# Designs tried in a protein design chat: VH-VL binders against Diadenylate cyclase (dacZ). Part 26

Target 1, 269 residues: Diadenylate cyclase (dacZ), of Haloferax volcanii (d4gzm5)
Amino acid sequence: MAALSELLGDLVADVDGLFLFTPSSSHYEQFAETDVPTVVIAPENTVEAETFVELPLQFQNVKDRIRFGVEGAMEQSIVEAGDTIACNVGTFGGDPDSLVRVRVEENMRSGIYDLFANSRADPGVIRDVFEVAIELGKKGQKGEPVGALFIVGDAGKVMNKSRPLSYNPFEKSHVYVGDPIVNVMLKEFSRLDGAFVISDSGKIVSAYRYLEPSAEGVDIPKGLGARHMAGGAITRDTNATAIVLSESDGLVRAFKGGKMILEIDPEAY
Key: E = the ipSAE of ESMFold2; O = the ipSAE of OpenDDE; V2 = 0.75 times the mean of E and O plus 0.25 times the DockQ between their complexes.

## First folded at step 11 (VH-VL; framework fv_satralizumab)

Design T52 (from T47 with heavy chain S57T; at its last look DockQ between E and O 0.44; V2 from the best seeds 0.63)
Fold by ESMFold2, look of step 11:
Structure T52 (fold): chain C 269 residues (1-269), chain A 120 residues (1-120), chain B 107 residues (1-107)
Amino acid sequence: as target 1 above (269 residues)
Amino acid sequence: QVQLQESGPGLVKPSETLSLTCAVSGYSISSGYYWSWVRQPPGEGLEWIGFIYRSGTTRYNPSLKGRVTISRDNSKNTLYLQMNSLRAEDTAVYYCARLWGDFEYYFDYWGEGTLVTVSS
Amino acid sequence: DIQMTQSPSSLSASVGDSVTITCQASQDISNYLNWYQQKPGKAPELLIYDASNLETGVPSRFSGSGSGTDFTFTISSLEAEDAATYYCQQYDNLPLTFGQGTKVEIE
């Protein structure tokens, strides 16, 4: 009598690698001695896998987890473009319950892994802000255009390199991104001018900030507006990440180190 | 007064798993700060192992990635380190430390350290 | 990773001397640098944060300066209790990294 894990082993015998997403020890051990190179993708290497790719945070979306795992493996030279990989992922509790065969393509280097893996700020904070920007972008494409500028991390330096455009409604608050009520407040206040400044731990430090650094000498793609220039410049001069929603084209972009590292259409995400 | 105290085995064999405990007193491990492990091989410098954010999310030194797990138990006010696949070069004094981490990243309180020797 | 290189690796000086330790980062880290003192058998202790700010209770004979890639730490008048190893540590990005240390001995 063949178990589900045994059937998965039979179905993936001819791939270049097997990616196991957050497997139990029992599940991992069924594949650890196979001829197929096996990679564990998880927040922590609890199964003590020989080959392991860290998933900096738990993504709820299966597509995002696969993207993270593949991109992370490419960055570690575990796989290369042209490889065929079987991704064993779960959408419910327990062991991975689904199989997705993926041909590794060079264009899978999306910048998403770098956005979360190499930032000093809490990856969950960056994710929460990114998701707010995506949600605003989807609504703006369906209705009135909206722009937003979120600066995440290095908040002390960012505050020193900016000035208020108006009264800061968060000055005496102790609120953090990720709370559903706080995310609603971010969406409402983001429709106004200026930048949000958010700390490494997700504290909303300020709204309505004018970012003072000049974009002179920052390599910003042509045609991008003032929010993108300000985001690029501040991330050159601090170790913050800028997440920018364009009101003109509805795209969400991220900047780090004075460079654009991500551009995505909210509708495609 | 904040106090941190490491405990665990002093001697461990290669390929085994190290488990260390850091007992925190005088401050709640769930409040405001990040909590970190740092090690120091005998006669050598300091190496950051990793920390746990206020949220519970963890970050690890890439040089140790895949072998290290940091966790905490807020009800016991305790920080944990697990390190797998031990090697001789993992011989070190292991410190737990409180990390101010929201704006600046510095270690303001340290445990006394516990020596771990990895020997065959 | 941001590499932190300290010099010298060790030095010996007399009480009352001025000593200077340098720390060089492999890339621009702005002022995101801390200095620690570690006495034998003890954990490190923070002396200076953000390159030049003295921690509460740290004697004024300790000072730090620099930005970008080159940083200095100075003890203006060495005391016997200052015999220790000193480390710089950057926090511009992860992983957090330390210099290899400078051992200061009293002659």
Scores: ipSAE 0.577, ipTM 0.802, lowest interface PAE 1.6, mean pLDDT 85
Fold by OpenDDE, look of step 11:
Structure T52 (fold): chain C 269 residues (1-269), chain A 120 residues (1-120), chain B 107 residues (1-107)
Amino acid sequence: as target 1 above (269 residues)
Amino acid sequence: QVQLQESGPGLVKPSETLSLTCAVSGYSISSGYYWSWVRQPPGEGLEWIGFIYRSGTTRYNPSLKGRVTISRDNSKNTLYLQMNSLRAEDTAVYYCARLWGDFEYYFDYWGEGTLVTVSS
Amino acid sequence: DIQMTQSPSSLSASVGDSVTITCQASQDISNYLNWYQQKPGKAPELLIYDASNLETGVPSRFSGSGSGTDFTFTISSLEAEDAATYYCQQYDNLPLTFGQGTKVEIE
């Protein structure tokens, strides 16, 4: 036991902070009063932590989860480059079972946190759309893989930079993403061509939208299809966020400012 | 008709925390719209402080980030503003306002405002 | 942040005159601009939204135009009650920002 304690001792030696990822109340209480500042990173602050970083997505990849949390902490000026933190995280979806020592670096500002924290649209809406896309990626539609393009936020500009391909099934409707019934509808309409346009507050504005921005100057990885190009281009010219489900590789990607910011494997989520 | 009414201390000491309340009537704050705080130093222009989404998520002006917390109580139909570490430059009339907050972002209803003076 | 520059800072005009105020954005904000009127000791009141849409109940003598970076607010025939400070406000991106205001005085 002494040797094991030494091992853990090395991990926590000279850290500047303790990050608790999704702790229980009892766990937080146990470690709220340490020699270093304690930060809680979770979807919600259920433990009433003094210092809290919101985690809008549940990353299955521990590395990604930690990176997201650290970036959030940096954005809130909780930590800065050069700091060393101990991250207590659950690797297998349960109670905290891992301790990761991380040196905070400037390059950890990947923009992922910005996708949610600095969006014009409600971060909850972006989350809800991701959940729809991820679920659609996992299950497909009627057992078949589907592609989809969601444009979230800045709906006014997006609509002005697009045209209808057909009748808008959401015309004169006031339905919002996140509603279970609406989510089913979105999945059903995912087979349709074009993009979904969603307002800042989550209102489904339109389906069947053909996006018309120029693709020139868009920073999209090679090999990605027309949906990705359209999503990247529209986010270059607007303050919208694009969420793309690829029919070919089954991955969910997010674009902002004309750049790909996030890539998620629905099967790993 | 929608009405907003701010209330709070008229005088706060430097480094102390400001707490303001906005009572909303004529509309349920949980039913829609965004709800915002805006301030105006005496004889100066308007500065947006922040707002709260329907979901309860908040956005703040980066100029005030780290010092401001906006919250609400749906049962009381009340909006709250907390600002820490007050400075003399925080002296202003503080308004609560309803913000359209979807396609357009315009303030259609305002409170009368409450003057907050930061002085020792 | 998007900076809004309003001109002039103040002006004086007579009843019946046409008054024009300009607002320039530091970047292209499309038509995401609102205009407010604020009378002394009162909260601002929305007059124009989306650069050119007149708010319900607002007199037709008030108008707005422009897109991109340059916007104009006009009072076609000034009335005594129009003495106030006027503000433009953008919502293209957060944070929401206002112009510094234009004080309109009646001679």
Scores: ipSAE 0.805, ipTM 0.927, lowest interface PAE 0.6, mean pLDDT 93
ESMFold2 (binder alone), look of step 11: mean pLDDT 92; pTM 0.941

## First folded at step 12 (VH-VL; framework fv_satralizumab)

Design T53 (from T47 with light chain D50Y; at its last fold request DockQ between E and O 0.50; V2 from the best seeds 0.73)
Fold by ESMFold2, fold request of step 16:
Structure T53 (fold): chain C 269 residues (1-269), chain A 120 residues (1-120), chain B 107 residues (1-107)
Amino acid sequence: as target 1 above (269 residues)
Amino acid sequence: QVQLQESGPGLVKPSETLSLTCAVSGYSISSGYYWSWVRQPPGEGLEWIGFIYRSGSTRYNPSLKGRVTISRDNSKNTLYLQMNSLRAEDTAVYYCARLWGDFEYYFDYWGEGTLVTVSS
Amino acid sequence: DIQMTQSPSSLSASVGDSVTITCQASQDISNYLNWYQQKPGKAPELLIYYASNLETGVPSRFSGSGSGTDFTFTISSLEAEDAATYYCQQYDNLPLTFGQGTKVEIE
């Protein structure tokens, strides 16, 4: 008992902050009275926390969720490099069931927060495109694995730096990602080569855009294919976010600023 | 013709909450553009406060985040600004403006502005 | 935040003169720059968007140029009605930011 108690005490010793991921109101109230700064990280501030970081996507990878919360808190000057925090997270779906001790370091800045927040594009649009890509990765098209390339934001510059592969079925339409029928259209058209270009407000500007792959000035893991290189290159040259579904490994990867920021397994979602 | 008209109190006290309305005519507030608030302290430059996307979600200047809320009522074709915890430095002319958005972010229609003075 | 620095802060010129205002961004903003005119007691009015495109109804004596970090706004033949304060505004990223303004006076 003494050894267990000492282990638990060591885990939370001298923390500079407490991060509560998606707490219930009663759970939040139990910890909100502490003199240790408490931060709530959740899709909505339903507990009315004084210090809050919004999660735009329900990251299934706990590490990504924690990184997002930490980076968001750093950007709001709630914590700084060198701080130690205790993170209360759910690891199996449902109520928070785990404590993770984290030392905040500058090398933690993966860019995951900036992927959603540091953009003219509505973070909800970026989320909606992720959800389409994840669904397509899980279900494929007509039951088969597919690839897809979605470019979100800065659509004017993206269109200028690309060329058409064929007619644009969206040229005269005013349809927006997030609409269920539009999401069906995106999935049906993903069988063809090229990129979808989506505006800051979620308008589908074009399909079938050719984006030139390039490794120059693009920080991409070796062995990734042409879609990943094209997505990386366009985000190097524009303010857009690229969301890439790989047909070969089924993973969804996101790029910003010429750098791969996030890798998601659709099967975990 | 698109017209925007701000209204609200001209004098408010520190620590209080400012509530402004912007009546929009000649265009549906829910249809195409983004809608924004911009302020200008007397004799000084312009500061963007925030905007509401066509979807209804909002973005705010980080310098004001936590103190401002922008909302709209589509049935009244009206944009709202609420600013909490007022300070003397919040004294400014407040404009509502239509923002193109998506491709080019320019303010093409502005209200006449309403002066708000924050003073004891 | 992207800082926009205008110069000069003010200038005086005669009718018929060519005047130039500069705007410098703290980082590359490509062509994502707009120019506004504001007369005393009035709201700003858009003159130029995307660095060089004239808004509908704006006289052709107004022009803009530049890309990247350095931008210029020119009135090729100043008229008395051009006495106003001029602002640049970037939209490369949020927050949207304005220059400090340049007051143009007619001698």
Scores: ipSAE 0.727, ipTM 0.866, lowest interface PAE 1.3, mean pLDDT 88
Fold by OpenDDE, fold request of step 16:
Structure T53 (fold): chain C 269 residues (1-269), chain A 120 residues (1-120), chain B 107 residues (1-107)
Amino acid sequence: as target 1 above (269 residues)
Amino acid sequence: QVQLQESGPGLVKPSETLSLTCAVSGYSISSGYYWSWVRQPPGEGLEWIGFIYRSGSTRYNPSLKGRVTISRDNSKNTLYLQMNSLRAEDTAVYYCARLWGDFEYYFDYWGEGTLVTVSS
Amino acid sequence: DIQMTQSPSSLSASVGDSVTITCQASQDISNYLNWYQQKPGKAPELLIYYASNLETGVPSRFSGSGSGTDFTFTISSLEAEDAATYYCQQYDNLPLTFGQGTKVEIE
């Protein structure tokens, strides 16, 4: 072992596993067999790893990438709280060029991984809707705060559990979230009452939808408004994800399975 | 008319990697729909393998334990399936199919299927 | 995973008979169910989508009904060409899953 390897001694001491983030085949082969289990975390298992965790999203922030991957590993019972992992990640592209020691904590299980990795809806669509909501939260409309409700996925069922409040401007359109022009439209229509319904593939199905599920049994924190209740309720009765921008506090919240999964401050994002 | 045609090696050894190709004609795979692989062991039922979204993201059956990769080449209008670490249990007819996706998930067009036998 | 259970596994009937196949889901899948016909040596063919919608070009003797957990597929008047294995398929959640199939034989 080279003298420089001693520098990494403290980082790898007594670890329970090695996580390789998006390794090349050659890199994986080099570290596939170590004194600890090796886990590959990547968009696809191109290196034919024995233990694999999917990354359905791209992360520019290394810390976020690691957290997401670790959560995925937790969900698959690869690791548990209390474990210590050496994470080999790429900071500047290519093969992993950094090593991060991480102690797995229970609070790393946020539910975000499931939201993106196990939904029927395209994770990219969910991401795109979040981006719209976050941007809307940051800028508002014409300088004024706006609230919005986006229901992503399971659009057929969502439509059946809702009614139109007005004419659907998207009825004869085949437009998709993520398109810059469409995103502008979504923001403009956010001033109007009702929910947006977005399909699994990102098609804008409808605006101005009144959601009609019962709010009974929904796990929503006290003090949240009608949009949150509606979003929570509809996700209880469907496989959809609700993304809510609050007009009052400016926060973006996501609901799945009738529960709040995450809360984001657009200003901190 | 939409047509799908699978092609593959027919015989694969255990632990080797399977590569299948699905040539699509009559419709551009980049224009819409999802594209999926489904397999059927001899004398058994159908098992969904995975599909590729319009965006290029993928979903796989968890039963495959990360052994599968689905991809596409828009320029060739071709769908691909890669499955590693093949086992005898992976012997099946493999179908590529167009999946409606979005609202409803039904397979409206199927290839004829290609038999893959895993044997030493 | 959502399990789909078909009944019966096999049946034999005469031309002109009415045939009914059932499919039960392990959980409520609303109307997110499709029916396929597979003839020997052929790929499956879509017959019914969204529980009760007849696919274009499919004969009217085929029908589907049901919602929630219990679904029914019916051939009102069996024809010789209907000898095949029929599958239900749910898409309420991933993974997409199929029933084990029902083999229909003609007497």
Scores: ipSAE 0.894, ipTM 0.950, lowest interface PAE 0.6, mean pLDDT 94
ESMFold2, look of step 12: ipSAE 0.600; ipTM 0.808
ESMFold2 (binder alone), look of step 12: mean pLDDT 91; pTM 0.934
OpenDDE, look of step 12: ipSAE 0.815; ipTM 0.929
ESMFold2, fold request of step 16: ipSAE 0.654, 0.726; ipTM 0.839, 0.873
ESMFold2 (binder alone), fold request of step 16: mean pLDDT 91, 91, 91; pTM 0.933, 0.929, 0.929
OpenDDE, fold request of step 16: ipSAE 0.842, 0.835; ipTM 0.947, 0.946

Design T54 (from T47 with light chain N93R; at its last look DockQ between E and O 0.41; V2 from the best seeds 0.65)
Fold by ESMFold2, look of step 12:
Structure T54 (fold): chain C 269 residues (1-269), chain A 120 residues (1-120), chain B 107 residues (1-107)
Amino acid sequence: as target 1 above (269 residues)
Amino acid sequence: QVQLQESGPGLVKPSETLSLTCAVSGYSISSGYYWSWVRQPPGEGLEWIGFIYRSGSTRYNPSLKGRVTISRDNSKNTLYLQMNSLRAEDTAVYYCARLWGDFEYYFDYWGEGTLVTVSS
Amino acid sequence: DIQMTQSPSSLSASVGDSVTITCQASQDISNYLNWYQQKPGKAPELLIYDASNLETGVPSRFSGSGSGTDFTFTISSLEAEDAATYYCQQYDRLPLTFGQGTKVEIE
């Protein structure tokens, strides 16, 4: 166990830090006495690491875990642009079995850590809405491309900054995103203009909302349509997250704080 | 009537792990609300520790530097707090509380609190 | 983090007096603010939610107002049982944060 720890330490000795993703206690202890600063990235600090970055939910995508961990470490000033780190990650929930070397760059500050770590909404709700948007982007509506606009979180303020375009079919219901039957209902109602408003806990508050905030000063990629502008604007003026499906390119995008923070191709999901 | 009661050790040494339980009666912890821990150092103000959403996901005060874990056992109707790497400044009365979440976030029922002293 | 600053830190007043406590947020929190009362040796109790809405069973002598960054809590006619420490708490974003408290004593 000492020989293995020394050999692995030599292989990573030229890095500024070693990031261990969800290590077991025995795995963590192999690095406890190395010269390399060691950081644990996990949902909980069960190994009692001196330096720790929280993952607020279990990420299924290992790439997302690495991005999230690096951005979280930058936000906590554990690393800075120019640092080289080694990320030790596991696949499928086991002990870390892979090593990825990463050069930390300032442009890696994407906002993704804030989306999940510092937002008020349940991170699982954001994920569930994203999955609805992804499935709609893959299948469309009866084989036809569709657009959709989902506003997640801060629903009281979002409702106050919007007006109805039509009757709200969810007004008297108690339904939540994540339920497969509810997800089918959301896809059917996405055929019409306007936004869905979804609460922090995933309750479907409304459909068919016209978002009133002006898009002036919203930092949004050139060439995106009205749904993206409206989503960007509402997230500037509230602490909500906007998830937008583009009819034209089929991509799913997320906005927070008036900025685009994620872009996913449903076909690659 | 909703009632919450904390229990756990009153005295703990630095660097050790604190384990607290919160017994909930009169309401199911698996439905309707979020469940939270809040602490208060003697003679000082209140500090939110974290909560567990209706879904079972958790959120924590970043000031606690990842030292805290909140969990629940729905079959026992019990909320748990684990806090590792204890320091003298962790000496406080620890409350569990029911949190009305979603649109608004307020604590409508509190336990009686349990004093935890961190001392050599 | 949103800091909540209460004023005054303490006060003494007589039964029948009107007392006012202010709470200032470091950022705009719209009306996402609650007030709690804590008597010595007891857990806090919710009095007011969303800046101005009285919780069920709370006497009408308690009131709250404000939005944005400036909030006010008032006891219009102080009673002996109102001796306590009062806290504001914001919920616009996490972490949830409390003011430092205002201790109200009866002369």
Scores: ipSAE 0.626, ipTM 0.826, lowest interface PAE 1.3, mean pLDDT 84
Fold by OpenDDE, look of step 12:
Structure T54 (fold): chain C 269 residues (1-269), chain A 120 residues (1-120), chain B 107 residues (1-107)
Amino acid sequence: as target 1 above (269 residues)
Amino acid sequence: QVQLQESGPGLVKPSETLSLTCAVSGYSISSGYYWSWVRQPPGEGLEWIGFIYRSGSTRYNPSLKGRVTISRDNSKNTLYLQMNSLRAEDTAVYYCARLWGDFEYYFDYWGEGTLVTVSS
Amino acid sequence: DIQMTQSPSSLSASVGDSVTITCQASQDISNYLNWYQQKPGKAPELLIYDASNLETGVPSRFSGSGSGTDFTFTISSLEAEDAATYYCQQYDRLPLTFGQGTKVEIE
């Protein structure tokens, strides 16, 4: 027991902060008054923490979850490069069951936090689109895998850098992503080629858009298909966020600034 | 016609918290648009403070260093601004405004503004 | 942040004159620029959106042009009531930022 305590002691030695990921009220209360600043990272601040970083998604990957929290904390000037933090996280779902020591570095700015928090588009809209993509990835359409491309934000520029492939079913509609009925529609239309264009506020601007930006200079992993290239390219030339569901591997990926920022496995979500 | 009306304490002491209210009429704040606060120090230009999205999420000017909270009450059709740790530099006319936020971001309707003076 | 620089800071002109104000963005903002008029003791009023679109109800003597980094606001024939401070505002990126303003005085 002494050795285990020592191990635990080493993890928390000389930390500059404690990050609690999705803590219960009781858990937060227990650790709220530590000698170091306590930061709560969760979808909602249900524990009324003084310092809070909002999680836009339920990251199943602990590394991504921590990364998001750390980036958020950096952006909020809660921590800075060089700081050491203890992260209390749930690795297998549920209650926090893990403690991770992290030294904050500048290279931890992966863009995940920026994807949601620093976009002109409503982070809730981005979230909602992710949820649609994830659900679509998980269930498919009529039991068959489907690919989809969603371009969120900066819709004016996106529309100017694209052309219609077919009739736009949303041309005279004022519908918004996140609406359950609209989400069903999005899923149904995902079977067809082209990108969805969604405004900053979540309005579905168009379906069946062919994105026309050059693929030059797009930083995407090799082997990814045309949807990924288009998504990367359009985000290079606009302030939009691209969310891509791959038909081939079933993964959801996000692009911003011409770079892939996030990858999610819907089955793990 | 859309109307916005700011109200506040007029005078706030340094380090205290500013609370402003914006009563909106002629349009439901829950129906659309973004709703924003903009301030203008006496004799100076305009500074965007922040806005609230349709979803209820907020964006703030980083220059305010996390001192600002914008909220709304849909039932009251009212916007709120809270600013902590006020300084003399926070002396300004504070405007609430409706902001178009889909394709364009322009302020089409403004309140008359309320002067907030930060002084001991 | 995107900085918006207006020129000139102030100008004086006579009724009937053509007045031109420029706004320069620190980076390319496409046509994501608005122009406002603010009279003393009043809130700003939108005149132009998307660099060149005249807001409903705004007199045709007001116009805007430009794209990228350089924008121009013009009053073709100045009227006495046009004495005000004019602001450009970009919305390409957050935070939304304004120019420092151009005060137009009538001689």
Scores: ipSAE 0.829, ipTM 0.938, lowest interface PAE 0.6, mean pLDDT 94
ESMFold2 (binder alone), look of step 12: mean pLDDT 92; pTM 0.939

